# VH-VL binders against q10081, part 5

Target 1, 150 residues: q10081
Amino acid sequence: MSNLEFVYKYFNSLDVKELYDIYLLRTNVFVVEQKCAYPEVDEIDLKCGHLMLRNANGKLVAYARLIPEQQQTVRIGRVVVDPDERKNGYGRKLMLQALETSKQEFSSSKTFVLSSQEYAQPLYRSVGFKKCSDAYLEDGIPHVEMRLEL

## First folded at step 20 (VH-VL)

Design u3
Fold by OpenDDE, look of step 23:
Structure u3 (fold): chain C 150 residues (1-150), chain A 121 residues (1-121), chain B 106 residues (1-106)
Amino acid sequence: as target 1 above (150 residues)
Amino acid sequence: QVQLVQSGAEVKKPGSSVKVSCKASGYTFTSYWMHWVRQAPGQGLEWIGEIDPSDSYTDYNQKFKGRATITADKSTSTAYMELSSLRSEDTAVYYCAREGYELYDTPFDYWGQGTLVTVSS
Amino acid sequence: QIQLTQSPSSLSASVGDRVTITCSASQSITYMYWYQQKPGKAPKAWIYGASELESGVPSRFSGSGSGTDYTLTISSLQPEDFATYYCQQYTSYPLTFGGGTKVEIK
């Protein structure tokens, strides 16, 4: 845990290996692990920020997208932890860093939102997010909208 | 270390109410949601409801039709579950359980020792 | 609500036996969670994300499954494994558990 590194880049600044690692991790979890066939790679990737957490070996262990929206709002998406690296606190670390990076990157950001799969709520709740919608289906998976006001 | 210590066993008459406490320690009480789960003798586990101790937001299993009230006292780091209009069917061990914090993690990472509530005439 | 049906409700086995417990959901769920409970004790988190073992859980335990059907397997039953196991879903509210599977000594 001593040599963890956060890297934040926009799409055009990602090198081929970084992009590869991100898409590999996302597809392995959101498509393969969760048995959900959907257009995982989308145009939002071209416009948002990409937060990467790597361990001492340079392995991408966690990842999230930071998407600026109107009214000083930042949407956090594609939150994922490598299946082999879970139970190391990377999810929480990622979320805390996501909030910090958002405040730095998007000045005056006050509101943070995300679409949470039901099972993921504990992680988001732990850093202050609260459900602000009823359950809805996204790509066939139950989700809830969550919000954090700072 | 994280600990959840519940109040002692209760014996109640039908129609009465019971209030079980769960004192939390070893972590920031307001940073984690607390759940209540019960288990009737020889039966499975049943989710009662949840609370955000930071602002006392609650949500319940509709099965209880408003009979269950979950509260939290931040000053004492204690969660409570009150069940009214008690029936014999409410006889069970009641558990408080802290909600996990890691992605993909189990929903309930720490549990109280349980409180037996017996409802009988 | 999502119904979780465990099978069997109970089984008798001997030390060294391979034990398989199934949990069937009334609808597709994203992840299945498993708990171990011993008499007079609170449940303990055992398997998360359908196939990941909690810290301290012996490697003889494994979890698998997707969609509506999940399985907990003990490759070689040990004396300390005799307990009741519960599956649980967090895909939809209200949160629900399976009926439990009691693993008894033969």
Scores: ipSAE 0.602, ipTM 0.870, lowest interface PAE 1.0, mean pLDDT 94
Fold by OpenDDE, look of step 20:
Structure u3 (fold): chain C 150 residues (1-150), chain A 121 residues (1-121), chain B 106 residues (1-106)
Amino acid sequence: as target 1 above (150 residues)
Amino acid sequence: QVQLVQSGAEVKKPGSSVKVSCKASGYTFTSYWMHWVRQAPGQGLEWIGEIDPSDSYTDYNQKFKGRATITADKSTSTAYMELSSLRSEDTAVYYCAREGYELYDTPFDYWGQGTLVTVSS
Amino acid sequence: QIQLTQSPSSLSASVGDRVTITCSASQSITYMYWYQQKPGKAPKAWIYGASELESGVPSRFSGSGSGTDYTLTISSLQPEDFATYYCQQYTSYPLTFGGGTKVEIK
């Protein structure tokens, strides 16, 4: 219910604190919480957009990457909500904003794709994504490809 | 408030079919997926399948594939589960359960009251 | 499919006792979910994300674990806690439940 702010920046426009907050949140969840050792920080970070959701106190409560691909496609990745800020609807808010931001930043984009862990499908389903692949392993974790056509 | 109200108990002969209904209210029916889960007497829980009421997309536990049919009627906000070729082992309480969609949320956040299906000669 | 094995299948305890229920997965899972079920009633969502309590769940309940091993704990058993508890995974299809643990009055 507090004031929330979405900020969208490319890598070169991030300040040191923003980059710190993003990497701290991602590693705390995808590496530590989920007990998965993998190259969390990668070269895609240098080329993609970074969508940040902050609360009234300036805390990064949710985050996602927007990655332009070929054929008018945008991949949404690294979708994460701070462990202390869950059950507040930030995930859905983030995804809805991610779609809107993508439409603005990547003109003529009509297809949205993501790789979902099985448990996360309900969130993506809620905003219109459909499973479009069989299950596969990514870093030892079952995933499915999901797609949304707009 | 969210409510899932299921149809009444059924007694069936082996080889017959049963169709259980689940009437949803208190929320937008097409905005949430619906699941079916059963529980044999004194036993645990077994997942049957799921449906997206918005477009009637379905997926099933392979154990029931070809025998279970899950459908949804948007006009009445009602989900259905039909099980054919009934056998005694199908005797169980059948539940409908709504899928919560908040990230990290419990998969089945609301349940129907259950429908007892008894299969006996 | 991922098999979930709960231990014990049943236990007898008294009011005020500490109760521990375990759930072991046949392979590593990301998050564990727990449900409470009382006789003649449908299961109720109880714990999500392995350690987060659903709204209305008393603080005497807690969840922990990672990888293949997870635990539900009741620090001080109360009369209303006598029920059967089920773990559940959403790491892969088909969705599966543990066999359940019945907590009975001693």
Scores: ipSAE 0.610, ipTM 0.874, lowest interface PAE 0.8, mean pLDDT 95
Fold by OpenDDE, fold request of step 24:
Structure u3 (fold): chain C 150 residues (1-150), chain A 121 residues (1-121), chain B 106 residues (1-106)
Amino acid sequence: as target 1 above (150 residues)
Amino acid sequence: QVQLVQSGAEVKKPGSSVKVSCKASGYTFTSYWMHWVRQAPGQGLEWIGEIDPSDSYTDYNQKFKGRATITADKSTSTAYMELSSLRSEDTAVYYCAREGYELYDTPFDYWGQGTLVTVSS
Amino acid sequence: QIQLTQSPSSLSASVGDRVTITCSASQSITYMYWYQQKPGKAPKAWIYGASELESGVPSRFSGSGSGTDYTLTISSLQPEDFATYYCQQYTSYPLTFGGGTKVEIK
């Protein structure tokens, strides 16, 4: 946990290594680990912000997308922690930073939303998100919509 | 040091109600959801419900059809589980369990010592 | 609800034995969780994310699986491993557990 660094960039500011690290982490977890074949890389990547958490060695240990939406809303997505870096509190750290960064980047933002798999609810709950929908399927996986008003 | 200390064993008659307490310490009570899980003698584990102590939001296993009521007292850092219309099948050890919130965490990271509730005529 | 079926319900083994416990879900789940429980005690978190060991869990334990089929393995059974193991899912509500597998000393 020593000398962690948050880096926030939009797509066109990512260097090749950063983009590589992001896609490697996302695909390894959301596609391979979770056994879900879906269009993981999408056009939203081109438009959203990318929040990266790196350790002292420069390794990408956690990541999230920040997606501005209408009505002063920011959607947080693709929240992931590297399998080898779990149980270090990076998920919560990431979410807290995601909220802070969102407030800075989107000054008028008041509402934060995300689509959560059930297993991830505890993390989102811990930073104040509340379930605001019944369960629904997304790519065949049960999800719930969660919201935080700040 | 996280601790969940539950109330003592209960012996109840069918049709009555029981309220089990779970005193939490060693952490911020309102920062973690609390769950209740029971285990009949020699049987497996069954999820009863959950509560957000910060605002008392609850959700339940529909199997209990409203017989279970989970509450929390922030002032005493205590969670409660009340089960009404008790039946012999409700005889079990009842556990409170804290929900860990790290991503990918095992849901229940700390457990109370359990409370035996015996329902018999 | 998602039903979890463990196999076997019980087994007898000797110290040093390789032990394999399976948990089958009625539908695909993202992660399987495992708990260890000893008589008269509360369950203890043991494996998360299907294959990751909780702190303090010996390396002789391992978890694997995906979709509907998951496995907990003890490479070399030790005296302190005799217990009942439960799988659990958090893919959908209500949360559910497997029926348990009691690992007994032969």
Scores: ipSAE 0.788, ipTM 0.920, lowest interface PAE 0.7, mean pLDDT 95
Fold by ESMFold2, last read:
Structure u3 (fold): chain C 150 residues (1-150), chain A 121 residues (1-121), chain B 106 residues (1-106)
Amino acid sequence: as target 1 above (150 residues)
Amino acid sequence: QVQLVQSGAEVKKPGSSVKVSCKASGYTFTSYWMHWVRQAPGQGLEWIGEIDPSDSYTDYNQKFKGRATITADKSTSTAYMELSSLRSEDTAVYYCAREGYELYDTPFDYWGQGTLVTVSS
Amino acid sequence: QIQLTQSPSSLSASVGDRVTITCSASQSITYMYWYQQKPGKAPKAWIYGASELESGVPSRFSGSGSGTDYTLTISSLQPEDFATYYCQQYTSYPLTFGGGTKVEIK
C-alpha cells in the first residue's frame, strides 16, 4: 500500500493551504465532475472537523467532514476521493478512519449518520451503515439517510 | 480469485416456483452485498433485488415484490433467488452479481455465469 | 423509476469505423455506468464514474454526457468490440439498465 497520512483538524486549526486543498477537491468532484451547480461550500464547514488523507507526495487524496450532532451522534459528510486516486481503497480507509477519529474526538459518540447519494451506498454498506429512510431530494439529487450504531 | 457459480438450467411450468443458487468463493461472502438481475432472451437487463448476506436484509424491485425471495446461507457462502407464480414472461437468464464498494466504481464487479429458466406449458 | 433509453437498438459497422451509442434518462443521472456483454456471457463492467475506463478497456472507448444524455463512443471499431453495450444508473432505486445496443459487423 502507499505511505498514507491522516490529518484531522477543527476548522479554526486549518491553515490556508489545507483549506484550499479541501475546497479544490470537493468542488472539482461535487460541482464540476458531477455537473451540479449548488453552494457546495457552506456554513457547516465553520463548525466541524475536517478529515484529510494525504499520500506520500503530500497530495490530498480523500476527505470527509465530521459534524457532531445531538444525542451522541456524528454526521459524516462530503465524502470524496480524488479522481486520479480512485480504485486504491481510499474511500473505505477514509470511512474507517472517520469512525475511529470520531471515537477519539467525540468520546460519547454512539451513532453515526450520513446522507448518501444512492451510488455511494455500497461504500457505506462496507463499513456497516444501513439505510434508514426513504429516498429524498437534496439539491435536486436523490439521497437516503444511512445510520451505523456502535 | 472471486467466483460466483450458479445452479443449472431449469424448465418450469406456469404457476410453479424456481430457486436459483449462487455459490461464492474467493472472498468474504458476508462483506459484500449480492444482487439478482435477469435477462429475457434477446432483451436487456432487469434488476430484481439485493441482499446483505451478513444479516439477510433485502430490498426488491417493486415489480417483483411478493414473488421474488432472496436469501443467503452464510455457512455455505451461497445466495438464492426464488421466483414464485411463474409466467412465460419470466423465461430469462438469471444472474447473481456482487456489489463492489470502491467509491465511484461500476456497481456490479463480478457476475455468475447465469441460469436459464424456461417457463412453458 | 428512471427509464434509460438506448439508441440505436442495433447497428452494423465496419472495422475502423467510429461508432456512437446514446443513453437517454428520464431524470438526471449523477454517474452513468456502462457494461459490455458478449453472446452467451455475463456482462462486464466497462465505463464508470466520470467516464473512466475499467481495467483492460482499450483507450478507443470513451464515455461522455451529463444530466439526461450520455454517450459511449468507439473511435476506431475493432473485431473484439462487436458486442451489446448497456447503460446503467444507480441514482435512484430501483436500479435500471438501458435496453442495450448491439454492435455487429456489416
Scores: ipSAE 0.762, ipTM 0.901, lowest interface PAE 1.0, mean pLDDT 92
Fold by OpenDDE, last read:
Structure u3 (fold): chain C 150 residues (1-150), chain A 121 residues (1-121), chain B 106 residues (1-106)
Amino acid sequence: as target 1 above (150 residues)
Amino acid sequence: QVQLVQSGAEVKKPGSSVKVSCKASGYTFTSYWMHWVRQAPGQGLEWIGEIDPSDSYTDYNQKFKGRATITADKSTSTAYMELSSLRSEDTAVYYCAREGYELYDTPFDYWGQGTLVTVSS
Amino acid sequence: QIQLTQSPSSLSASVGDRVTITCSASQSITYMYWYQQKPGKAPKAWIYGASELESGVPSRFSGSGSGTDYTLTISSLQPEDFATYYCQQYTSYPLTFGGGTKVEIK
């Protein structure tokens, strides 16, 4: 895993290939794999940060977006690992980096939140997130709000 | 290597309580949630509840709320499941199972060997 | 809770046979998980994300499905495959399992 590289960019700094890779990965997983048709690409993409994990070949293997919110809060969203790159610990690596990058980019932020599908809770639990809401539906899929305070 | 070793078989009377233990080794005990699942003879699997050993947070299947108590001892890396007001229908093999945390992974990646609890008058 | 119904509950097959097990959910789920269990043993993680094999699982196994309907398939049954298979969902609490499908030797 020593040949992995994290790249953090805002939307206007993404090149066409980077944007393509991000949208390809997100849509392949959140829309196609999970069989959920929804407006996956949204205006938040224009304003948030984009965290990319690439392997030695330059392939985007994992991704998350970091969304600053009010009250020194950062929302982590669109957490995804490439279907062909799973079981490599990239999810946890991504989340740890997401927290670190968030602290660097948003130095005053100490609260981190995310909307988790139930299956993803174990990953978020592993880095300290706790469920802070009852289950609710988002695009027809059960979710829970999770929070981490550092 | 990851290993979950459970306590031995139990024979109990109706109305009594049983406490099954699950000793974990080969990994950081507090870094993984632990679950309990039971299986009646010749039947399927039933989820009982979960615990975060790091802070002892628990959640239960409502079916067992009030009767099942899951605890963890960090000093001995041992999880426990206590079931009270035992009934004949509680006769089953009880398993502890570790929850893996890799994204998309199978939820229960390691299991104890199981503990048979027999409830009979 | 999400109820998972497996079909069939049991089947008899011969070595080399193609075996298909289905798991139907009472509501749509994101991923289906599968476990293999042999008599007197604890279940073993087998398939995750509906279609991905756990390490050590032979390639003759496959998982597929979406929404409410999922399938585990063994392309060519081998002697070591005789066991009971369980589906499981992690879409909502409480976590639930299917009733199991026992694959027996004919």
Scores: ipSAE 0.798, ipTM 0.923, lowest interface PAE 0.7, mean pLDDT 95

Design u3
Fold by ESMFold2, last read:
Structure u3 (fold): chain C 150 residues (1-150), chain A 121 residues (1-121), chain B 106 residues (1-106)
Amino acid sequence: as target 1 above (150 residues)
Amino acid sequence: QVQLVQSGAEVKKPGSSVKVSCKASGYTFTSYWMHWVRQAPGQGLEWIGEIDPSDSYTDYNQKFKGRATITADKSTSTAYMELSSLRSEDTAVYYCAREGYELYDTPFDYWGQGTLVTVSS
Amino acid sequence: QIQLTQSPSSLSASVGDRVTITCSASQSITYMYWYQQKPGKAPKAWIYGASELESGVPSRFSGSGSGTDYTLTISSLQPEDFATYYCQQYTSYPLTFGGGTKVEIK
């Protein structure tokens, strides 16, 4: 049985190593692996919570950011799993924890949203998200808005 | 030991309908979406549509809109695909395929054995 | 709809040869997936993610590419590699597959 640790911190509570780990993981997948040149690090990071999944050795294996929005809504973004840690169910574990952490940290939250590339929809469907828009282009790649209501 | 077992081969006349079954075992049926894909003789693979067995939400390739109906029976862990107004170009092997939800994985992780549907006059 | 064009449609090669199969997309693809299909059998998941091999796939197989142009390579063809190989995209609905490349051993 793997020992997993979830760590949630608002931006100002991150230490420099945590921030380094987050940006390394995000850029290695979203920019390098997916071969998409764009400003992956943005100002939203300064104003949101950061959910980290670490394995028993302390390695960051999965990550998401939790962004409070108006109307009792939390947006989940930057969902990513480390390339060497895939096929372990960490994507789904991360999403389930993201929902639970949001309930604890944003007590009024009732609605969860995210913008998904089409290939990632199966993950979000597995935790209860449903497509709620037609496809739209982001950096030339189709995305859909997905929503889950409590 | 995930397994998808499909119904047997069928011979149909033009203008009729066919309903292919796909019985799932070895996993929680309602936790995974099911897709239908066909392969005409000597041809490639063609996506027909998808279903969420938990709530029966479906979506279809526009090519089959109005002719294909995908359903699921939670009590028997069985998905179905019905194709109506058959014509000779619908002769194909029809596959059910389970969609995995592990991020980044190949979308269709398990496939049924295929059901040959032959449409001839 | 995203069209995937595979080349060649068929090839014949000797055991030990290096074989390259191409898949060209009408739009940029984030992740190209590959399946192997043996005669009379359903397709099998073969290559996923950033060119990762599915479980049980021999290391002589590799995937590469980006944007619209992708390849599957067999570094040293073996008799058990006789099959048809399909690329697949999940970037845009409807989901589409390439036309297939049939690999035959001389």
Scores: ipSAE 0.736, ipTM 0.901, lowest interface PAE 1.3, mean pLDDT 93
Fold by ESMFold2, fold request of step 24:
Structure u3 (fold): chain C 150 residues (1-150), chain A 121 residues (1-121), chain B 106 residues (1-106)
Amino acid sequence: as target 1 above (150 residues)
Amino acid sequence: QVQLVQSGAEVKKPGSSVKVSCKASGYTFTSYWMHWVRQAPGQGLEWIGEIDPSDSYTDYNQKFKGRATITADKSTSTAYMELSSLRSEDTAVYYCAREGYELYDTPFDYWGQGTLVTVSS
Amino acid sequence: QIQLTQSPSSLSASVGDRVTITCSASQSITYMYWYQQKPGKAPKAWIYGASELESGVPSRFSGSGSGTDYTLTISSLQPEDFATYYCQQYTSYPLTFGGGTKVEIK
């Protein structure tokens, strides 16, 4: 196992290589692997935090974005693990760090939410999220809202 | 070593109920969701429902709502599935299956050995 | 509910044959999963993430596909591969499986 490093930055603090790594990982999975043509890069990226997990070689192995919302709420989105780095527990490590980083960066936050494809629910359940909506379509794909209260 | 050990085969009459048990070992029972899936003789797999053992939250295939009851006992690390108002088409092997939480992985990583329930008039 | 249709429902093949099993969904899915089931045993996780082999699965197996059409291929059938194979979706509840493809020795 290599040493792992979490890096968290707001959009305007990202350097160009970090941004490149994030979009490469996100588009390779959400657009290419999942075979879903949609505007994966969106305007939310400009006004949120970006949580990166890197291995000892500096490779970006997992990523999530942290979006502050009203009513003491943080939305976690774009949760992804590099295809070659799966089966290492990085998804759960990332989610646990996302919760801790959100508490540090958004100190009044009490509620965490995300919009999950159904296949990803087990990951979010493992860190305490619960389904709180009926299924709905997001970019043509069924999703459910999930919520964790502190 | 994860193991799911189910109760033995049952023969039931139409209109009765059956309760199948699934004893888990080798992992933290409350950290993983449990599902129930059945397989009629010579046929495919059919999802019955799921439970979060930590708080007993359940969800069911609409086909089984009102007849199936999934429960869990934390103290014995045992999940249960009860099916009421049995009819001959309920004859099947009933499996418990653990849901892993590694992102992208196959959902049901460990299965019980199966419990044959035979419903005969 | 998403219907998964596997084809063929059964096949007879010889050791060394190339075997192709298809799974067609009634609507687009994100990831197809595959299980292997031997007679008298529970299903076993086999392929995940559309095309990734679970641990211990021989490299003669492969998975491919997208949208509504998915394939499991065995490049050179071996005696231990005689089993029933099931596809499974987790895109929409209720979770559903294909009807299975039974691979038999001729």
Scores: ipSAE 0.784, ipTM 0.904, lowest interface PAE 1.0, mean pLDDT 93
Fold by ESMFold2, look of step 23:
Structure u3 (fold): chain C 150 residues (1-150), chain A 121 residues (1-121), chain B 106 residues (1-106)
Amino acid sequence: as target 1 above (150 residues)
Amino acid sequence: QVQLVQSGAEVKKPGSSVKVSCKASGYTFTSYWMHWVRQAPGQGLEWIGEIDPSDSYTDYNQKFKGRATITADKSTSTAYMELSSLRSEDTAVYYCAREGYELYDTPFDYWGQGTLVTVSS
Amino acid sequence: QIQLTQSPSSLSASVGDRVTITCSASQSITYMYWYQQKPGKAPKAWIYGASELESGVPSRFSGSGSGTDYTLTISSLQPEDFATYYCQQYTSYPLTFGGGTKVEIK
């Protein structure tokens, strides 16, 4: 049986192994797999929440960061699933947990936003996000803003 | 078991319209987006547009905007694509395709059997 | 819109041959997808994430590439591999497919 565990921590509560796991997963997918030579680690990591999904063996299988913004808004970013753990529904489980955790941690949250590459829209659609902008380029790649209102 | 069953072949005159249906079963119809794709005889695949069955939000390939209308009926779990002002160049097999939501996976996980629309004078 | 150019448009090869199909994009693609289509049938999902095989796809198939240049390779062509193969992008709307590569035996 699958024994999944969600772990949520602000940056300064992460231990060094958790941070290592997060950056390994993010860089392996966003930099290496996607072939995007871009500074993937940024200053936002220092001041946001980090949502981790681990399997029974303790492996980090999915991750997202939760960034509180003004006007009762939470931005979800860096949504990623480990290449060897795909097609198990972990992306959708992660997104549903991100919404629940944001409501608990930011109790006034009402609006959820994210910037999506086009290929990822289907995941966000499955939990209720809709695009709310025209496409724009980031590092030469089309993105759209997506929003979910409570 | 997921199934997409499309309406039967149609023969149409230029200037008329055709409406192809796609009946979904084996899953929650409103939880997955539906796309329409066509293939002219001996040609490649061409994306027509998409619909969210839960609220009927649509988007279209600009090539078909103004002629294609995609709709969905939640009560019958059926998607429709109507193409108006038909020309002989619209002769094609029309497919409905379900968009899966597994991150990184192939976008279209299930396809209908196709509907041949022949436009002849 | 992003144009996907497949090469060759058709090829003929013997059983056991190594076959390589290319797909060149007019802009960089994050993930290329591939479909197999047999005559009279709907396309089937074949390769995702540029290089991952869909369930049931034989291991003689592989996908590779990045940026604008992608390949699908059949390491040892079998009679059941006769089909047309399409690349597809979901990097930019409208969604587009390559023109197809028809693989013929002989």
Scores: ipSAE 0.788, ipTM 0.901, lowest interface PAE 0.9, mean pLDDT 93
Fold by ESMFold2, fold request of step 24:
Structure u3 (fold): chain C 150 residues (1-150), chain A 121 residues (1-121), chain B 106 residues (1-106)
Amino acid sequence: as target 1 above (150 residues)
Amino acid sequence: QVQLVQSGAEVKKPGSSVKVSCKASGYTFTSYWMHWVRQAPGQGLEWIGEIDPSDSYTDYNQKFKGRATITADKSTSTAYMELSSLRSEDTAVYYCAREGYELYDTPFDYWGQGTLVTVSS
Amino acid sequence: QIQLTQSPSSLSASVGDRVTITCSASQSITYMYWYQQKPGKAPKAWIYGASELESGVPSRFSGSGSGTDYTLTISSLQPEDFATYYCQQYTSYPLTFGGGTKVEIK
């Protein structure tokens, strides 16, 4: 009965309803809302952690995936907030929890990275990420690499 | 409660410089990026550049690179924009604008009142 | 850089009229933003995200569009709606605005 609940699971620990909720949210935003007709589901999902934020009613309101990489690095990807739950600070809460969960789950992590569409940079800036590349195209959409060092 | 209060109007001669201030209150100054945008009389809005007040990292519209300098003073919660080598076409209202960080939201959530800079002899 | 072309640049309308403003981008935009500006005042955030209204914006306003073509519509113009409206993109640096559409009395 708490206000918000974070749930973190590696892929093989997800139940079928959790997986459904994740893919519904991701496809509704990244594919349908953003009109980006590219494969959204990929093989990285099979080998990463999945961070879920649920409200008091059990609705999945925000999501990110945590991908361990070499050199003590964690990549945060697929950051998304449910369209009807926006402007409640859930994006920033999710990012702060992603950093905290990464420290717990990947104890040697020192570097955090992500690939950002330009409009999303303000969110990542708010938790300490800095741009570290020139813009590049991913599926025709400008992106920039961002990094946070502990 | 968030307020951005800019310095007063200025009249400048061609070839000189102007420095506009933007004092922030009602929030943690170093937690939000600040942008500068100008509007020539009867014209639209033009982005000049941005600054991270926490470490003074800046980026500029290429059009203004070499002439514009954006700075921030954490101790007074004040951002500045200086434009050098002024020309008559630099006559405009100059705005500071705070960048919010709500995902998907409108980028500039609070604006200063604007500072008219007139360049003429 | 991404060019945003607003049309018309100005229009004259009466209270009660339906007003439609367009913004055409030189490249696909993920999210188009809209601002309202009254004379002598700074712009105000108006429409965001997938055409959502900012707090306090009357329901007679709506946004629509995707890709390169976006619209702002006022279903029944009111006296307080006489202003200039700007579209804005944050898809690619430098950040750019449309040239504005001035909605005038008459």
Scores: ipSAE 0.817, ipTM 0.910, lowest interface PAE 0.8, mean pLDDT 93

